VH-VL binders against q55578. Designs and how they scored, part 10

Target 1, 249 residues: q55578
Amino acid sequence: MAERIQKLLSQWGIASRRHAEEMILAGRVSVNGKVANLGDKADPQQDFLSVDGKQIKADNRPRDIYLLVNKPRDVLSTCDDPRGRKTVLDLLPQDLQRGKGLHPVGRLDRNSTGALLLTNDGELTLRLTHPRYHLPKTYDVWLEGNPSDEDLEKWRSGMMLDGKKTLPATLEVISENKDQIHLLVTLTEGRNRQIRRLAEELGLTVLKLHRRTIGPLQLHTRGKVLGSGQFRFLSPAEIRLLKKQVNLR

## First folded at step 21 (VH-VL)

Design m6
Fold by ESMFold2, look of step 21:
Structure m6 (fold): chain C 249 residues (1-249), chain A 121 residues (1-121), chain B 107 residues (1-107)
Amino acid sequence: as target 1 above (249 residues)
Amino acid sequence: EVQLVESGGGLVQPGGSLRLSCAASGFTFSSYSVHWVRQAPGKGLEWLGVIWASGTTDYGNEFYSRFTISRDNAKNSLYLQMNSLRAEDTAVYYCARGYPGYRDIHAFDIWGQGTMVTVSS
Amino acid sequence: EIVLTQSPATLSLSPGERATLSCRASQSVSKYIHWYQQKPGQAPRLLIKDASNRATGIPARFSGSGSGTDFTLTISSLEPEDFAVYYCQQRSYFPYTFGGGTKVEIK
């Protein structure tokens, strides 16, 4: 199927989508002998796509890679940052940082920590981030404040955010005292800064936000913890479970 | 009747492994957090860990490396996999249901009768 | 980890007497203390949630009080079935911890 050329260059590990757009604008990309324009589409199975005179063949796509990262604070969830700030790719060995087409699946705010999936499987990325699939994600949320039962019930059942009610969430109180509460929050959607904004609406201050799980993916398995800033490959079983949840094979 | 029933206890040698089961009945198992608590002979209660309704787990400080809690909601069952067992792990092991809702889930309103694990050579 | 110290370790009383059991936390746990009763050969039974709230079906002779670091379970008039071991548990800090227990035994 025909895809935007900047997406294809990213999938083939040539450049980030943004850098690929720069290459297109510079006239470095051709489709069927014609210099490509930004927004053009191509199908590597049917079209002769080239970069700097070199053909990009359908069968030379990098192998599929699936990584789970424990993102530390102050690291961006992006392929590339125009301001040169540290990104999640900088946590990886150099041979994985470029040429493999790796990108984050979804995002975590700069000041949030925890589970983040990296992959070059674009179809899986589109499905996992699509609202219709409702992939559950579980967060540890440390809050300053003492919410009432009514406040927590509002959060659990749904609150208005940007003119649209949030989906129901699962809440579990891990611990609390008069000044602080530690919640386990499970969401089936990923609206912009949802946990932080809902907490603020209830008059609570977010002290720390950590994503514990993404669907079947956990930072700790079989008694071993994936430490801050570390990564691991997904097991074949984990990959199959993710694909099953979004109707892929 | 709301019940929890533990099974799988017995005698095991140091360094061995054992899997305990906890069968739930009379309530919607999948909507509750369920905990493991143990009691050494003649001693007090010690909280081991929990599997939350969400399916994620938390453990007491000494247990996360050797013990694994899991659940099978289709079978209404909770499990405790214990590895690298030591003599100090000799105890009665209870499963316990957290109080209904989401706020008082660490108050244990339903307990099983326990299963005895003895670790000796 | 929060240490809960229960005293006395053993309380010898007769039926009809008032029992007063103490639980002291190593730091403030606000009101987030639960109390349990354990009879010989049985699993624990929840009595009191969050310092003072009786669990469903618990007789009115059981009451709890306290906040911060000092908590009390009171049995206003002991019945024969009340001779058991009593444990406090905190839920204010993770991991949850139990006290060492107070055995209430017949004099």
Scores: ipSAE 0.795, ipTM 0.907, lowest interface PAE 1.1, mean pLDDT 90
Fold by ESMFold2, fold request of step 23:
Structure m6 (fold): chain C 249 residues (1-249), chain A 121 residues (1-121), chain B 107 residues (1-107)
Amino acid sequence: as target 1 above (249 residues)
Amino acid sequence: EVQLVESGGGLVQPGGSLRLSCAASGFTFSSYSVHWVRQAPGKGLEWLGVIWASGTTDYGNEFYSRFTISRDNAKNSLYLQMNSLRAEDTAVYYCARGYPGYRDIHAFDIWGQGTMVTVSS
Amino acid sequence: EIVLTQSPATLSLSPGERATLSCRASQSVSKYIHWYQQKPGQAPRLLIKDASNRATGIPARFSGSGSGTDFTLTISSLEPEDFAVYYCQQRSYFPYTFGGGTKVEIK
């Protein structure tokens, strides 16, 4: 099927979607011998797509790759940063950084840490990030303050954010003292900075935010912890469970 | 009747492995945190770890590399896999239910009667 | 991790007497201390949550008090079934820890 050219360049590991758009605008991309325009589509099975004179062949598509990364602080959840700041791709071995089409699935704030999925499976990415699917994600949240039972019940049952009530959350207190609380928060939605914004609404200060799990994906497996900045491949069972969650397979 | 029942204890050699089970009944198992606590003969209580209602786990510092906690909500069962056992692991092992709710879930309101694990050659 | 020191190690009393059991934390645990009773050959039984809140079904003769580092379990008038070992547990800091226990025995 015909796809937007910037998507194809990303799938074939040539460039990020944004960088591919720049390449198209610079006249570096051709379809069937004609310089492409932004918004044009092509089908590698039927069209001659080329970049800088090199044809993109259907049989050169990279294999599907699925990685779990433990993102450290101050690393961006992006494929490409125009300011040259460190991204999650910089955490990977060189052979995975380029040519494989890897991109983050969703994002974590720069100052948040934890579980982040990287893949070149664009269909899975589209579904996992779509709001209609309610993939649970569990966070460690360290808060300054001593919230009341009423405050935590508001958070658990739902609070107004951008004119729409948040979905119910699962809360579990790990520990607390008079000044701080360590909370496990499980969300079934991914609204913009939801944990930080709800904590602020309750008058609490977020000291640290760490995503522990994404659906079946855990940083801790069988007594081992995936360390800060480390990555691993997903198991076939993990891939199957993710796809099932979003009605693939 | 709300109940927890441990099983799988016994004699094992140092360096060996053992899998303990804890069967739950009389409550909605999937809604609770469930913990493992042990007691060496003539000694006090020692917290080992938890599996939260969310399904994630946490362990006491000594145990994270040798012990694994899991749950099967369909079978109302909690498990403790113990590897690389040492003589000092000889104890009665209890499973314990965290208090209902979300805030004082590390107060253990239901305990099993325990299962004895003996590590000796 | 937080060390809980219980004293005395053994308390020898007669039925009808008041028992006062102490638990001291190595640093402040606010109010986040639980108390348990363990009778010979039995599993522990939750008595008190968060320093002073009796668990469901616990008789009024059991009461708890304290905050910060010093906590007390009081049994106002000992019954025959109260001769047991008592443990305190903190939940303020991870990992959760127990005290060494106080044995309450018949004089």
Scores: ipSAE 0.811, ipTM 0.913, lowest interface PAE 0.9, mean pLDDT 90

## First folded at step 22 (VH-VL)

Design n3
Fold by OpenDDE, last read:
Structure n3 (fold): chain C 249 residues (1-249), chain A 121 residues (1-121), chain B 107 residues (1-107)
Amino acid sequence: as target 1 above (249 residues)
Amino acid sequence: EVQLVESGGGLVQPGGSLRLSCAASGFTFSSYSVHWVRQAPGKGLEWLGVIWASGTTDYGNEFYDRFTISRDNAKNSLYLQMNSLRAEDTAVYYCARGYPGYRDIHAFDIWGQGTMVTVSS
Amino acid sequence: EIVLTQSPATLSLSPGERATLSCRASQSVSKYIHWYQQKPGQAPRLLIKDASNRATGIPARFSGSGSGTDFTLTISSLEPEDFAVYYCQQRSYFPYTFGGGTKVEIK
């Protein structure tokens, strides 16, 4: 199957998609001996790709890698930050940071913590981030004060955000004291900073936001705690479950 | 009638495993949090853990490593998998429903009759 | 975790008498205390929610009061069926915890 050259180069760990595009524009990439243009596609099984005159072998494609990370605060959910801030990739060993094509699936904002999936499987990434697949995500939400039941119901049933009503959410109270309430919120959509924005609309202050689940993935499982800043490989079973949810199997 | 019915209790050796079940009826099971609470003979009540309506779980600190709570909404069933059982785990085990409502869900309004678990060599 | 201390451990009274049971929390739990009744050989039954709200079907002779760290369950006039063990439970902090219980027995 023919794919965009920049995608292939990225998948093969040669360069990021962006950098690959730059390379293409610079005339550094060729397909079957012909200089490639931006937008060109190649079939890795049929075509010969070369960078700087050197043939790139499809056999060097990195294995599919699936990681679950407990993202800490002040770490960005991106592959690269122009400002040089710490990213989720910096949490990985050097051999995983470069050359594997790992990237975050979706995003947690800088101040949020918890479960984040990293993978080099572009197909899975596309599926998981597509609006068609409502992968449920559960969050621990600590709010300042004690919101009314009415406000909680508004949140649960859906609220207008950017001119569109949010989908119904699961909302449960874990604990409550005089200073704060701890909610368990499950979303089936991934709008930008959705929880924080909804809280703001209700006049509530989010003290802490922690994602504990991504679909079938749980940050902490059967006595195993994934500490802040730590990561683990997904089990084969977890990978199967994820793929199943997005109709990859 | 709203009810919970526990089953699966019995005699087990130390280090062994046991899986308890709780069958729910008379209400929309999937919409409620359901908890496990145990009571050792002649002792008080001890909260073990919860499975939320969302399907996620939380446990008492001392149970996280050995106990696993799960649910099958299609079967209206709650489960408690207990591993590495100890003599001190001997107790009547109750499943209990959280009271309906945002702030009352941690008041347990419906209880099963309990099932006895005895851990002994 | 929050420790709930119930007192007295045993309360001996006669039918018709007033029963006063105490539950003290190791730190403030606001109003988020529940009370349960348990008769021998039976599962617990919810009596009071959030310090002062009677659960559905609970007789008016049962009442709860208190806030912060000190809570009270009162039975205005004991009926024969009220002789049981009573437990308090907090939901203010995770994990949830129960008190040690107060046994109300017939004098």
Scores: ipSAE 0.890, ipTM 0.945, lowest interface PAE 0.6, mean pLDDT 93
Fold by OpenDDE, fold request of step 23:
Structure n3 (fold): chain C 249 residues (1-249), chain A 121 residues (1-121), chain B 107 residues (1-107)
Amino acid sequence: as target 1 above (249 residues)
Amino acid sequence: EVQLVESGGGLVQPGGSLRLSCAASGFTFSSYSVHWVRQAPGKGLEWLGVIWASGTTDYGNEFYDRFTISRDNAKNSLYLQMNSLRAEDTAVYYCARGYPGYRDIHAFDIWGQGTMVTVSS
Amino acid sequence: EIVLTQSPATLSLSPGERATLSCRASQSVSKYIHWYQQKPGQAPRLLIKDASNRATGIPARFSGSGSGTDFTLTISSLEPEDFAVYYCQQRSYFPYTFGGGTKVEIK
């Protein structure tokens, strides 16, 4: 049956609905050789859709793929690095590295480890990276020394960073000895190197930073350990939960 | 009154599964870490695991593969899913609240009455 | 994991006497030891946190001391209700661990 063209383009992984609308308005989309207008519908079984003069087919779209990766240290959260450094895509089999359109959702800095989502679902990516959908992210943070309760409270309640106060965080102490403290920190925002920068502001040194969760996604589940450098497919339930949190379902 | 109440204990065959529950009342459940601790008959206390206020979990080394801790904050409930049960899992199982405070959450200030789990053929 | 060894296993005393219980860690845990009391048929109760801090509602006759690897729980004058099993627990290293317990029984 006929559906809105922007919906089809979104479903086919060409663009988000919003971007598809922009493309339509720009005259980049055609149906059966005629330039499409906003509001037009097409039947993927009967009509031929083209973008920028190139025919697009539903069958050509790569299957939606959702991966959870345990990013190791010294691996970059990018699709490609001009310096030739190892990226998170290099952790995948060759058939997933190319042709699938997989990319990292968000970033984890080079020296940090843990949960990173890879997907070829552009719509989901846009939602997850949009400021209105702040998924909570939980980190294991190992700090050198023993910060005071006052410093921990500053961290929890928010601190000035780049002229803007950070949002309140959840902060729990997992363990502590004479040399270091292990914190569990949950953030609802994703500012650049936020945890490390805040630690520095407090005069603390981050020894290790490991992201444990991304929203409903947990790195280790059901007694299964996802080792460093390893990846797994998300379960259907995980995908549903993730999409629900960003109003895709 | 701050209270924890365990339930779900009983007799189970080796290799079987059992799900324990812990109902919390009298405090803001979602703001606390909650732990499971067990005690075999005539033996000492053994820490099993925790679910943090953040919702993530950690386990004792021996339990990660067989036990799963979860929580439902809307129901003020803590759960312990136990699979592949063994005779040595026979024990009273307690849920316990972490003491409030940054560095005190690993001191257990509130305990349930415990629920008995017996694994026997 | 950290192993906590409690001694003695059993301590037989009379009401009014002083009780001294020991907890030794396999390695230094700084001051991060908690003490619990457990009476027969009951759940444990928190007594001391971080070696020397009494929990809320705990009588003054209970006190804790120590650092590093050696810790002590002291009951200055035993009351009838103090006859129970006492456990130490460390929070310095994950996972958390308990000692084997000391039973304080009436002589």
Scores: ipSAE 0.884, ipTM 0.945, lowest interface PAE 0.6, mean pLDDT 93
Fold by OpenDDE, look of step 22:
Structure n3 (fold): chain C 249 residues (1-249), chain A 121 residues (1-121), chain B 107 residues (1-107)
Amino acid sequence: as target 1 above (249 residues)
Amino acid sequence: EVQLVESGGGLVQPGGSLRLSCAASGFTFSSYSVHWVRQAPGKGLEWLGVIWASGTTDYGNEFYDRFTISRDNAKNSLYLQMNSLRAEDTAVYYCARGYPGYRDIHAFDIWGQGTMVTVSS
Amino acid sequence: EIVLTQSPATLSLSPGERATLSCRASQSVSKYIHWYQQKPGQAPRLLIKDASNRATGIPARFSGSGSGTDFTLTISSLEPEDFAVYYCQQRSYFPYTFGGGTKVEIK
């Protein structure tokens, strides 16, 4: 897939996006022997990029990296925060923080925790975040109080949000007491703060939100716990399953 | 007829591993949470863990590191992989269906006959 | 975890008598207590759901009551087939837990 050249250069650790743009404007970057212009795109698999007359070797491209992170509370699902707040990249070693082009696939809000995918595979990111691919995601949801069966049915069947009805959801009750209910909620869509907004619409307060799964990925596998703030590499099998889900080879 | 049938029990040495199976029939297996419960000889019932209809699992605190629950919906089968077995794991192991309800009250309405696991040197 | 204490440990009665079994939770579990019957050599059988609701096929002589921390299973008139061990179970808090059981034996 063709990407903006400044993005590619940034992903390859050659220059920041801004600096890459400056380089392009300066005529320092070429694609297939032609000087690139700002706004041009290149396919790293098909096109040859050169900087200052030197071909950027494929060997300098970071290998595809796939990480599963257990995002803690108060950590942002972004690559950079202008306010200097802690991001999910800060959870990684320095060698992974810079020069690899890692970014979060989708997002969890600041107050939510759990499974978040980081990768430098832009194609996969695009596919996984595209509305056409409905990867199921399962959440632990702790709600204050005890919702009625009617409210739970509304949630399951779909509710109006931003003028559009939500897709049906799977709801399982894990536990319930006088103060709160613990739900297992599976969504096949990822609208902004969907769970929290739906809860609010029902007059309920989300006390805690934790994502367990992203499609075939499970935060905890085979009796192994991925602790808060920890990350792991995806297995080859997991990567294959993810790609298969979005029709990638 | 709705039923669960456990299998795979037997004698195993301490430190060994064993995989139990539970075959379901007579109902839509994939729509139900399924649980493992064990009972040591002459003792009470102990909840081990669950696999939800969504496919995720939860365990008792003492079992998370050694036991793994999985399911194959195509085969209407539930599994319990037990590793690093100890003498105290000697028990009859039951699979049980969570009672289906609007709120999934997790009363166990269907039980298998159980399979005996003996951990001994 | 929630600890469920059942009392008495053993209850000796004659057929036709009333049996009263207690289950006490270490903290409030609302109404989310279930009762099971287990006969020797058999798997448990669900009797009561959510403190007071009889499961399908359960005779009317079985009844449950209680809320919060104190729950009771009552057998109004014991039948010979009712002599067994009875367990309470909570699902108000994770992980789920069982009581230690009450054995109802023939006097």
Scores: ipSAE 0.869, ipTM 0.937, lowest interface PAE 0.6, mean pLDDT 92

